# Designs tried in a protein design chat: VHH binders against q9c0h5r722to879. Part 18

Target 1, 158 residues: q9c0h5r722to879
Amino acid sequence: WSSESIKKPMIVTSDRHVKKEACELFKLIQMYMGDRRAKADPLHVALEVATKGWSVQGLRDELYIQLCRQTTENFRLESLARGWELMAICLAFFPPTPKFHSYLEGYIYRHMDPVNDTKGVAISTYAKYCYHKLQKAALTGAKKGLKKPNVEEIRHAK
Short names: E, the ipSAE of ESMFold2; O, the ipSAE of OpenDDE; V2, 0.75 times the mean of E and O plus 0.25 times the DockQ between their complexes.

## First folded at step 10 (VHH; framework vhh_lunsekimig_d3)

Design g3 (at its last look DockQ between E and O 0.02; V2 from the best seeds 0.00; counts 0 for: pae E 14.7 > 2, placed apart)
Fold by ESMFold2, look of step 10:
Structure g3 (fold): chain B 158 residues (1-158), chain A 120 residues (1-120)
Amino acid sequence: as target 1 above (158 residues)
Amino acid sequence: EVQLVESGGGVVQPGGSLRLSCAASGFTFSSYWLYWYRQAAGIERELIAVIYSGGRTYYVDSVKGRFTISRDNSENTMYLQMNSLRAEDTGLYYCARLPEYTEWGAFDIWGQGTLVTVSS
């Protein structure tokens, strides 16, 4: 976990647009988790994150890697809970690539152990939910249609 | 229609054994993690064991070493072998599947429960 901005994406790329979008994506993730000041409410921040991942297929694995980073060694429990929540929201709209699927599945699986649960945060419950959403997303693929995700869809995915 | 049906409960003496079954239908059984919960009178349901789709298991400390969770994907059935039963194990036992489309941590998919009574 980091409270700082990133200057480069987690996945190596030469694409200038992807580099810029990855850095902006990290800021949005931090805003949703409460680790960065935000002007918009959490639902609209989540909407922007989900919209970027849905619309820019090349960012999907980067998005999930950033979420893994921000949920690893994160001792701010409210931030940690929101990170898992955002992962579940995104999995309602698009899967990672098949190659990254195994990495994300393994990451989620390692966090499904209730030994990590505390009085205030049931991390294993969030992780179990994300696991089921990942399996469904792998079967159904990304959300189809001409319209971007909307606030009501985000609320339902939450 | 998704359905979970528990069976195998009964009355046993302290130190005895029971084997509970959870028969599942209406979903791809092998793809889901499954849970056993129990509920004593006047208390919220408590998680006691989990079995993952890959076969890994988890147990709360109060049952570890005494209970064994297992699954048979060919029979679409999960089991809970309960040994060395104690009076505090008395309660209504539920199997559950974590729902995909409801609130975080909500278990909308579970059975009606099977009663286990440990008494002399």
Scores: ipSAE 0.006, ipTM 0.148, lowest interface PAE 14.7, mean pLDDT 78
Fold by OpenDDE, look of step 10:
Structure g3 (fold): chain B 158 residues (1-158), chain A 120 residues (1-120)
Amino acid sequence: as target 1 above (158 residues)
Amino acid sequence: EVQLVESGGGVVQPGGSLRLSCAASGFTFSSYWLYWYRQAAGIERELIAVIYSGGRTYYVDSVKGRFTISRDNSENTMYLQMNSLRAEDTGLYYCARLPEYTEWGAFDIWGQGTLVTVSS
């Protein structure tokens, strides 16, 4: 977890668009988690995050690694809960690449043990939910069609 | 040449079993996720199972508990063990590969398919 913004993508990429969007994406994640002042209500922030990941394929692995970062050693319980919530939301719309899938799956799986739960935050419950979402995404892929994610879909994914 | 070739299809009675094979050639087999699809007459092709390069497997609900996907990287072959077959399992079965560094859906190689008919 970091209170600071990132200055470059966390993954190695040559894609200029991904490079440009990665830092902004991280800020949005921080906004949703409550670690940064939000420019909109949480639902719309989540929509923006999900839309970026859905529309920009190269940003998906970056998105998930950023979420892993922000849910690791996060002492802010509300923030931590929201981070996992956001992960679940994103997984409803798109999976990571197969290469990164193994990492994300392992990360989620390690948090499924109730021993990881903290006071007031059932991380294991979030992780289990994410685990199932990830499995489903591996079978079905990303949201189909040309229509972007919408607020109702975000609400349903929570 | 890079290719996938399915085999093992045939006619079987309800409740019976069948084992499909997907033989790969021309590429590093172990580096790919592999999928089984099937297509019934008049119905859109549907994904039914996946096996990761690391061996993890997942299934759609309709085949869970009855079908088993597996792979032998030393033989460059993927399998689908089908037990407790039902009439609704009838269809043309395809295998496909998914490169690890691509997005989901980037199935770049498909087999020709093998026909499975479940009938009394």
Scores: ipSAE 0.466, ipTM 0.768, lowest interface PAE 1.1, mean pLDDT 93
ESMFold2 (binder alone), look of step 10: mean pLDDT 81; pTM 0.806

Design g4 (at its last look DockQ between E and O 0.04; V2 from the best seeds 0.00; counts 0 for: pae E 16.2 > 2, placed apart)
Fold by ESMFold2, look of step 10:
Structure g4 (fold): chain B 158 residues (1-158), chain A 120 residues (1-120)
Amino acid sequence: as target 1 above (158 residues)
Amino acid sequence: EVQLVESGGGVVQPGGSLRLSCAASGFTFSSYWLYWYRQAAGIERELIAIIYSGGRTYYVDSVKGRFTISRDNSENTMYLQMNSLRAEDTGLYYCARLPEYSDWGAFDIWGQGTLVTVSS
């Protein structure tokens, strides 16, 4: 977990559009999680995150790595819960690439053990939900939403 | 009636092999992703392998290189070839299908499981 901005993507890329979007994406993730100030409501911040991952295919693995980073060693309980929630929301719209699938699944699976739960936040419950959403996303690909995500789809994905 | 029936479990020595089968009926087999899970005593079910409708496969790291998932669409049967078995592979093995028409996070069809014991 970091409270600071990032200057470069977590994944090495030569795509300048992906590099720029990765840094903006991290700020949006921080805003949704309550770790960065934002004037927009959380629902619209989630919409922006999901829309970027949906529309910029080269950004999808970066998005999930950033979520893994922000849910690892995160002792801010509401932030942690929101991070897992955002992961579940994004999995409703697009999967990671096949190369990243096993890493994300392993990450989620390790958090399904209740030993990771904290008082007041059942991380294992979020992780189980994400696990099932990852499997469903792998079945359907990014076909949930041939159009860009909208606010009602985000509301239902929570 | 949609059914999944596992078979092929048994007792095997460490380093041995088993081939599990999952016979399916009541749905268009070729259109679905299929899953193998296992459950050791006192532990929740864990994913082992996935075979996608297009034939692509996925394995968790603990079984990669030792287990092979496959499907025969003409026989409506999925298989799990398990080689180099270890004591920690002991458990009840389930096949599963993702629901066609339900919300995220639910599986609608599981088999009853087939027991694999790796001992002595």
Scores: ipSAE 0.000, ipTM 0.113, lowest interface PAE 16.2, mean pLDDT 77
Fold by OpenDDE, look of step 10:
Structure g4 (fold): chain B 158 residues (1-158), chain A 120 residues (1-120)
Amino acid sequence: as target 1 above (158 residues)
Amino acid sequence: EVQLVESGGGVVQPGGSLRLSCAASGFTFSSYWLYWYRQAAGIERELIAIIYSGGRTYYVDSVKGRFTISRDNSENTMYLQMNSLRAEDTGLYYCARLPEYSDWGAFDIWGQGTLVTVSS
């Protein structure tokens, strides 16, 4: 977890668009998690995050690794919960690439143990939910069609 | 030339076994997820098994416990061991590759298929 912004993508990429969007994406993640002042209500912030990941394939792995970062050693319980919530939301719209799948799967799986639960935050419950979402998304792929994610879909994905 | 070539199909009695092979050429085999599909006559092609680049496997319920997918990266070959074959397993079996950085379902290479017939 970091309270500071990232200065470059967390994944190695040559894609200039991904490079450009990665830092902004991280800020949005921080906004949703409550670690940064939000420019909009949480649902719309989540929508923006989900839309970026949905529309830009190269940004998906970056998105998920950023979420992994922000949910690792995060002592802010509300922030932590919201990070996992955001992961679940994103998984409703797109999986990571096959290359990153095993990493994310392992990460989620490791957090499914109730030993990770703390001070009323049931991380294991979030993780289990994400695990199922990941498995489903891996089979179905990203949201199909030309219609972008919407607020109702975000709400339903929580 | 990048290609996948299936082999090992044939006629077998119910309860019998077959081993299918999918030979790859022209690319780094270990960097791809590999899939087995099958298509019975008059039925849509269906996924039956997946093996990740890291070796993790997935099976549809209809073949769990009977089929085993594996890969030998040194030989650039994927296998499907089919045991306890049933009549409903009859069909054309295809292998496909999925690039690690592609979207799910974005198969870019398919084999020509190998026919498996399970009959008394």
Scores: ipSAE 0.419, ipTM 0.726, lowest interface PAE 1.0, mean pLDDT 93
ESMFold2 (binder alone), look of step 10: mean pLDDT 80; pTM 0.788

Design g5 (at its last look DockQ between E and O 0.49; V2 from the best seeds 0.00; counts 0 for: pae E 11.6 > 2)
Fold by OpenDDE, look of step 10:
Structure g5 (fold): chain B 158 residues (1-158), chain A 120 residues (1-120)
Amino acid sequence: as target 1 above (158 residues)
Amino acid sequence: EVQLVESGGGVVQPGGSLRLSCAASGFTFSSYWLYWYRQAAGIERELIAVIYYSGRTYYVDSVKGRFTISRDNSENTMYLQMNSLRAEDTGLYYCARLPEYSDWGAFDIWGQGTLVTVSS
């Protein structure tokens, strides 16, 4: 977990668009988690995050690794919960690449043990939910069609 | 040079079993997710099973508990063990690979298919 912004993508990429969007994406994640001043209500922030990941395939692995970062050693309980919530939301719209899938799956799996639960935050419940979403996404793929994610879909993905 | 070849299809009675094979050549087998699809007559092709690098497997509900996907990286071969076959399992079965950095559904190599017919 970090309270500071990232200065470059966390994944190695040659895609200039991904490089440009990665830092903004991280800020949005921080906004949703409550670690940064939000420019909009949480629902719309989540929509923006999900839309970026859905529309730009190259940002998906970056998005998930950023979420892993922000949910690791995060002692801000509200922030931590919201980070996992955001992961679940994103998984409802798109999986990571096959290359990154194993990492994310392992990460989620390691948090499914109730031993990880802390002071009222049921991390294991979030993780189990994410695990299910990841499995489903691996079979169904990303949201299909040309219509972007909407607020109602975000609401239902929580 | 790069190809997938399915085999093992045939005619079987309801309740019977078949084992399909998908032989790969021309590429690093262990670097790809592998999928089984099937297509019944007059119906769109459907995904039925996937196996990851780690050996983790996932199935659609219609085949869960009856079908088992597996892979042998040393032999460059993927398998589909089909038990308790039903008439609705009849169709052409395809294997496909998914590149590691691709989006879901971006299969770049398909087999020619092997026919499975379940009938009394």
Scores: ipSAE 0.405, ipTM 0.724, lowest interface PAE 1.2, mean pLDDT 93
Fold by ESMFold2, look of step 10:
Structure g5 (fold): chain B 158 residues (1-158), chain A 120 residues (1-120)
Amino acid sequence: as target 1 above (158 residues)
Amino acid sequence: EVQLVESGGGVVQPGGSLRLSCAASGFTFSSYWLYWYRQAAGIERELIAVIYYSGRTYYVDSVKGRFTISRDNSENTMYLQMNSLRAEDTGLYYCARLPEYSDWGAFDIWGQGTLVTVSS
């Protein structure tokens, strides 16, 4: 978990556009989780995150690893819950790449054990929910078209 | 030329077993998720099983405990072991590849299918 901005993406890249977008994305994730002040309501912030991941396919793995970072060793319970919620929202709209899927699945799977639960945040329950979304999205596939995420879809995904 | 070719279909009695093969060529087999689908007459293709990079598998409820998906990266072949077959398992069985950077369920390569008939 970090309360600070990042200056470099989590995934090594030479693409300046991806570097810039990764730093902006991290700020949006922090805003949704309540770790950074936001002028927009949570639904708008979630929409921005989902739209970036949907529209910039090269950013999808970075998005998920940033969420993994912000849910690891996060002792701010409301922030931790919001981080898992945002992961579930994004998984409703787009997958990680096939190559990164195993990492994300493993991360989620490790958190499905109740031993990871903290008082006030049932990590295993959130992780099971994310696991189901990851499996359902991979298996059903045709549910979303080429259209960008919208506010109603974000509300449904929450 | 990227190809997936299924084989191993046939006629089997209820309760019997079959092993299907999906031979891959023209791509780096170990880098892709691979799927089995089936299509019964008059029905859209339905997912059966998935095998991931890690070797982890997923099965739809109707085949859990009866079917086993596996892969042999050295032979560029995916398998589906089908046990305790039922009449409702009858159909054309396809393998499919999920392209890199695809949206959910946007498969780019399908095999031609292998027919499985479960008949008493």
Scores: ipSAE 0.000, ipTM 0.241, lowest interface PAE 11.6, mean pLDDT 76
ESMFold2 (binder alone), look of step 10: mean pLDDT 79; pTM 0.780

## First folded at step 11 (VHH; framework vhh_lunsekimig_d3)

Design h1 (at its last look DockQ between E and O 0.01; V2 from the best seeds 0.00; counts 0 for: pae E 14.1 > 2, grease 26.3 > 24.2, SAP .694 > .668, placed apart)
Fold by ESMFold2, look of step 11:
Structure h1 (fold): chain B 158 residues (1-158), chain A 120 residues (1-120)
Amino acid sequence: as target 1 above (158 residues)
Amino acid sequence: EVQLVESGGGVVQPGGSLRLSCAASGFTFSSYWLYWYRQAAGIERELIAVIYYSGRTYYVDSVKGRFTISRDNSENTMYLQMNSLRAEDTGLYYCARFPEYSDWGAFDIWGQGTLVTVSS
């Protein structure tokens, strides 16, 4: 976990657009988690994150890696819970690529063990929910249709 | 000043019910996750329930099916409905809020506690 901005994506890329989008995505994740001051309510921040991952397929793995980073060694309990919640929300709309699937599945599965729970946050409950959503998303692919995620779908996906 | 004030504790017989209240002031109540903790004599405070700003709830196994957490944003109040009380539920009950990290400081905000005694 980090309170700072990032200057480069976590996945190596030479695409200037992807580099810029990855840095902006990290800021949005921090805003949703309460680690960066937001100009919009958490629901609309989550909408923007989900919309970017849904619309820009090249950012999906980066998004999930950033969420893994921000939920690892995060001792801010509310932030930690919001990070897992955001992961569950995104998994309602799109899976990672097959290349990243095994890593994300392993990350989530490892957190399903209550040994990893922290005082005040039942990480294993969040991880079980994310695991179920990952399995479903992997079978069905990204959300059907060509419409952007909307606020009600984000509320449902929480 | 941010304040949390618990009320509704008392003495009840096993199998009885109590409804605890947590009145909040000094912050945007609807924007925070809220927590109930309890502390039995000689034991550290333990989490028992969480209510998210979305209304979703979480309970530890020892209280699932017996306790219900809720919030009323119009009254800035969180509740804990406790049913089927057991002697092991005896303790001091606290409500809590974690501060938003965007203030560059992290600290717990707690109420004074309300005592629940389940006797005999």
Scores: ipSAE 0.007, ipTM 0.139, lowest interface PAE 14.1, mean pLDDT 78
Fold by OpenDDE, look of step 11:
Structure h1 (fold): chain B 158 residues (1-158), chain A 120 residues (1-120)
Amino acid sequence: as target 1 above (158 residues)
Amino acid sequence: EVQLVESGGGVVQPGGSLRLSCAASGFTFSSYWLYWYRQAAGIERELIAVIYYSGRTYYVDSVKGRFTISRDNSENTMYLQMNSLRAEDTGLYYCARFPEYSDWGAFDIWGQGTLVTVSS
């Protein structure tokens, strides 16, 4: 977990667009988690995050690794819970790439043990939910069609 | 040439079993997630099973417990063991590879399909 913004993508990339969007994406993640001043209500912030990941394939793995970062050693319980919630939301719209799938799966799986639960936050419950979402997404793929994610879908996803 | 070729389709009675094969050539078989799809008449093609690099497998609910997807990297072949077949399992069965970093659902290589008919 970091309270500061990232200056470059966490995953090495040559894609200029991904490079540009990665830093902005992290800020949005921080906003949703409550670690940064939000520019909009949480639902709209989540929508923007989900829309970016849905529309830009090259940003998906970056998105998930950023979420992993922000849910690792995060002492802010409310922030932590929101991070996992955002992960679940994103998984409702798109999976990571096959190459990154194993990493994310392992990360989620390791957090499914109740031993990881903290007072007031059942991380294991979030992880189990994310695990299910990940596996489902791996079967169904990303949201199909031309219609972008909407607020109602975001509400349903969390 | 990169290709996938399905085989093993046929006519079986309800409750019967069938084993499909998908032979791969022209690419590094072990480097790809592999999928089985099926398409019934008049219905959109549907995903039914996936096998990862690690050999981990996942299934849609309609085939879970009845179908088993597996792979033999040494033979560049993927299999689908189908047990307790039902009439609704009738259709063309396709295998597909999923390229790394490709858009989900954008499979670059498909087999020609093998027909499975479950009827009394």
Scores: ipSAE 0.260, ipTM 0.664, lowest interface PAE 2.2, mean pLDDT 92
ESMFold2 (binder alone), look of step 11: mean pLDDT 82; pTM 0.814

Design h2 (at its last look DockQ between E and O 0.61; V2 from the best seeds 0.00; counts 0 for: pae E 9.8 > 2)
Fold by ESMFold2, look of step 11:
Structure h2 (fold): chain B 158 residues (1-158), chain A 120 residues (1-120)
Amino acid sequence: as target 1 above (158 residues)
Amino acid sequence: EVQLVESGGGVVQPGGSLRLSCAASGFTFSDYWLYWYRQAAGIERELIAVIYYSGRTYYVDSVKGRFTISRDNSENTMYLQMNSLRAEDTGLYYCARLPEYSDWGEFDIWGQGTLVTVSS
C-alpha cells in the first residue's frame, strides 16, 4: 500500500504515453479508495478508472497490479474495502491479459480464506466476488465483446 | 505460418463418444489460452470450453460432465473428448487462440472446423 504518487509504472515500458497514463491511473485509484482528495464523487472516479482500462489495452495489467499493490498491507479499512470494490468493478468490463490472468487469480484466491479477514472488513467476501467476476469476465469476453463502461453497469457491478 | 487444424469429426449415434483434436503450428503453443467453439446451422458460434496455458479448464453448463478439454504441450495439440452425445451437439467445431493483448473474444487464429453429426 502507498499514500505517495508514483513516478513510473509498475510494468516497465518505453512508451511515454503509457508511462504518463499509468501514473495518472494510480492517482485515480487512490482517489477512489479515499487515499487522495478528489473533487468528483466516487461513482465518476470509478467510471474514469474503468474507462481508461477498457480503452487502453496496454494498461490493463498495470491497473490490476496497482490494485494488488494498494490492497496489500493496507491498514485503512475503508480504503481496503474500496480497493477490492474497484477491482470487482473493473473485472466487469475487462480482464487482464491471458498471461497475467494466472497471477491475478492466485492473488484473489489467496484472499478468499476468512483467516485473513481484518476486523471491520470481510476481505474474503470481496475476494470471492472478484474471483467469480474474473471467471465470468474471461468467459463473457470469449463469447461476447465487453461493453464500454457506463454508470448503470458500475452500479450493477458493485 | 500460424495454423490451427481440427480433426476427429464424424457421424455418431446419440449416446456415443467422439474425440476431437486441434493441432497447432507456428507459435509457442504452451503460452496461449485455447478455446473450443461450435456452430449449429443457423445459429451463432457458441463457446464450449476453455483451457488456460496453466492447464485450468472451464466449461459452459450445457456440456459440463459430458465434455473434457485437454492439451498436450509436447505435441502442440488440444483435445475435446465428447461423451454422451446428443442431437443438439451437432455442428461445426472450431478451435481458436486468444492473443496476449486482446479484448476477450478477439481471437486472432481460428481453425477451419471439423463437423460432428449426432444422428440415428
Scores: ipSAE 0.006, ipTM 0.280, lowest interface PAE 9.8, mean pLDDT 77
Fold by OpenDDE, look of step 11:
Structure h2 (fold): chain B 158 residues (1-158), chain A 120 residues (1-120)
Amino acid sequence: as target 1 above (158 residues)
Amino acid sequence: EVQLVESGGGVVQPGGSLRLSCAASGFTFSDYWLYWYRQAAGIERELIAVIYYSGRTYYVDSVKGRFTISRDNSENTMYLQMNSLRAEDTGLYYCARLPEYSDWGEFDIWGQGTLVTVSS
């Protein structure tokens, strides 16, 4: 977890668009988690995050690694819970790439043990939910169609 | 040349068993997720099973408990063991390779398919 902004993508990339969007994406993640001042309500922040990941395939792995970062050694309980919530939301719309799938799967799996639950935050419950969504996404793929994610879908993904 | 070739299809009675093979060539077999699809007449092709790099497997509900997907990296071959076959399992069965950075459902290599007919 970091309270500071990232200056470059966490995953090395030559894609200029991904480079540009990665830092902004991290800020949005921080906003949703409550670690950064938000410019919009949390629901709309989540929508923006999900929309970016849905529309830009090259940003998906970056998105998930950023979420992993922000949910690792995060002692801010509300922030931590919101991080996992955001992961679940994103997984409802798109999985990571097959290349990154195993990493994310392992990360989620390691957090499914209730022994790791923090007082007031059932991380294992979030992790189990994310695990299920990840596996389902691997079978069904990303949200398909011409319509981008909407607020109602975000609510249902929580 | 990169290719996948299915085999093992045939005619079986309901309740019978069949084992399909998908032979791969021209690429590093162990580096790819592999999928089985099937297509019944007049119906869209449907995903039925997947096997990961690690060998972890997943199935759609309609085949769960009856079908087993496996792979032998040393032989560059994927298998589909089909037990307790039903009439609704009739169709062309395809194997497919998933690229590492693809959007899920975007396969770059398909086999030509092998026909499975379940009939009394």
Scores: ipSAE 0.418, ipTM 0.733, lowest interface PAE 1.2, mean pLDDT 92
ESMFold2 (binder alone), look of step 11: mean pLDDT 77; pTM 0.764

Design h3 (at its last look DockQ between E and O 0.02; V2 from the best seeds 0.00; counts 0 for: pae E 11.0 > 2, grease 26.8 > 24.2, SAP .74 > .668, placed apart)
Fold by OpenDDE, look of step 11:
Structure h3 (fold): chain B 158 residues (1-158), chain A 120 residues (1-120)
Amino acid sequence: as target 1 above (158 residues)
Amino acid sequence: EVQLVESGGGVVQPGGSLRLSCAASGFTFSSYWLYWYRQAAGIERELIAVIYSGGRTYYVDSVKGRFTISRDNSENTMYLQMNSLRAEDTGLYYCARFPEYSDWGEFDIWGQGTLVTVSS
């Protein structure tokens, strides 16, 4: 977990667009998690995050690794819960790439142990939910069609 | 050219078995996730099974225990062994490749499909 912004993508990329969007994406993640002052309500922030990941495949792995970062050694319990919630939301719309799937799967799996639960926050429950979402997403792929994610879908996904 | 070609479809009785094949060409077969879909008449195409590049498999509940997805990377071919077939398994079966990595969206490669008819 980091309270500061990232200056470059966490995953090495040569794509200029991904480079540019990665930093902005991290800020949005921080906003949703409550670690950064939000420009909009949480639902709209989540929508923007989900839309970015949905519309730009090259950002998906970056998005998920950023969420992994922000849910690792995060002692801000509200922040931590929101991070996992955001992961679940994103997984409702798109999976990681096959190359990144095993990493994310392993990460989620390791957090499914109730030993991770603390101070009334059931991380294991979030992780289990994400695990199922990941498996489903791996089967179905990203949301199909031309219609972008909407607020109602975001609300339903969490 | 990247291509997937399904085969092995036919008419079988309920309780029967059928093995479908999906022959791939034009890409590094071993590097991709592969999928079986099916489409019954008047129904939307549905995913039924996935096999990862590493060989891990997943199934939808309706086919679990009856269908087996596998792949032979040396032959660039994916298979679907279907046992204990039911009337509701009738449909056009498609194989698909997970899209190549793209920064601007998803692109799947599909075969033309092979017809499976389960009828007494």
Scores: ipSAE 0.000, ipTM 0.270, lowest interface PAE 10.5, mean pLDDT 88
Fold by ESMFold2, look of step 11:
Structure h3 (fold): chain B 158 residues (1-158), chain A 120 residues (1-120)
Amino acid sequence: as target 1 above (158 residues)
Amino acid sequence: EVQLVESGGGVVQPGGSLRLSCAASGFTFSSYWLYWYRQAAGIERELIAVIYSGGRTYYVDSVKGRFTISRDNSENTMYLQMNSLRAEDTGLYYCARFPEYSDWGEFDIWGQGTLVTVSS
């Protein structure tokens, strides 16, 4: 977990659009999690995050890696819960690439341990949702791949 | 209609074994996370074992090494092999599933349970 901005994406890329969008994406993730000041309400921040991952395919793995980073060793319990919530929301709209699938699956599985719940955050509940959504998304592809995410879909996924 | 039916419970001596079955219908069995819970008298149901669609398993400490969860997708059936049974394993055993994305408001479906009594 980091409270600071990032200067470059977690995944090395030569695509200038992806580089700039990755840095903006990290700010949006921090805003949703409550680690960065935001004027927009959480639902609209989540909508922007999901829309970027949905619309820019090169950002999907980067998005999930950033979420893994922000949910690892995150001792701010509200922020931690919000990070997992956002991961579950995004998995409702698009999967990671096959290359990243196994790594994300292992990350999620590790967090299903009930020990995570003894901290007062139901992390295993979020992780169970994320695991299921990951498997479903891998089988069917991006369920919303033909249509831009909207606020009602975000509310439902939450 | 989603349905889960537990069977295989009974009375057994301490140190004995039982194999429980959970027959499932009404959903795509292979794509669901599957759970065994148990409930002792006067206590909330507690999770004891999980088998995920990816094949990973989880066990609470009190049953690790004694219980084995498994699934047979061709028979739409989940199993719990229980060895080295103790008096504290006595209870009503339930199976459950993790709901599909589209069913977010209906998280678990339960059977009626199968009773396991460990007594001498």
Scores: ipSAE 0.006, ipTM 0.172, lowest interface PAE 11.0, mean pLDDT 79
ESMFold2 (binder alone), look of step 11: mean pLDDT 82; pTM 0.818

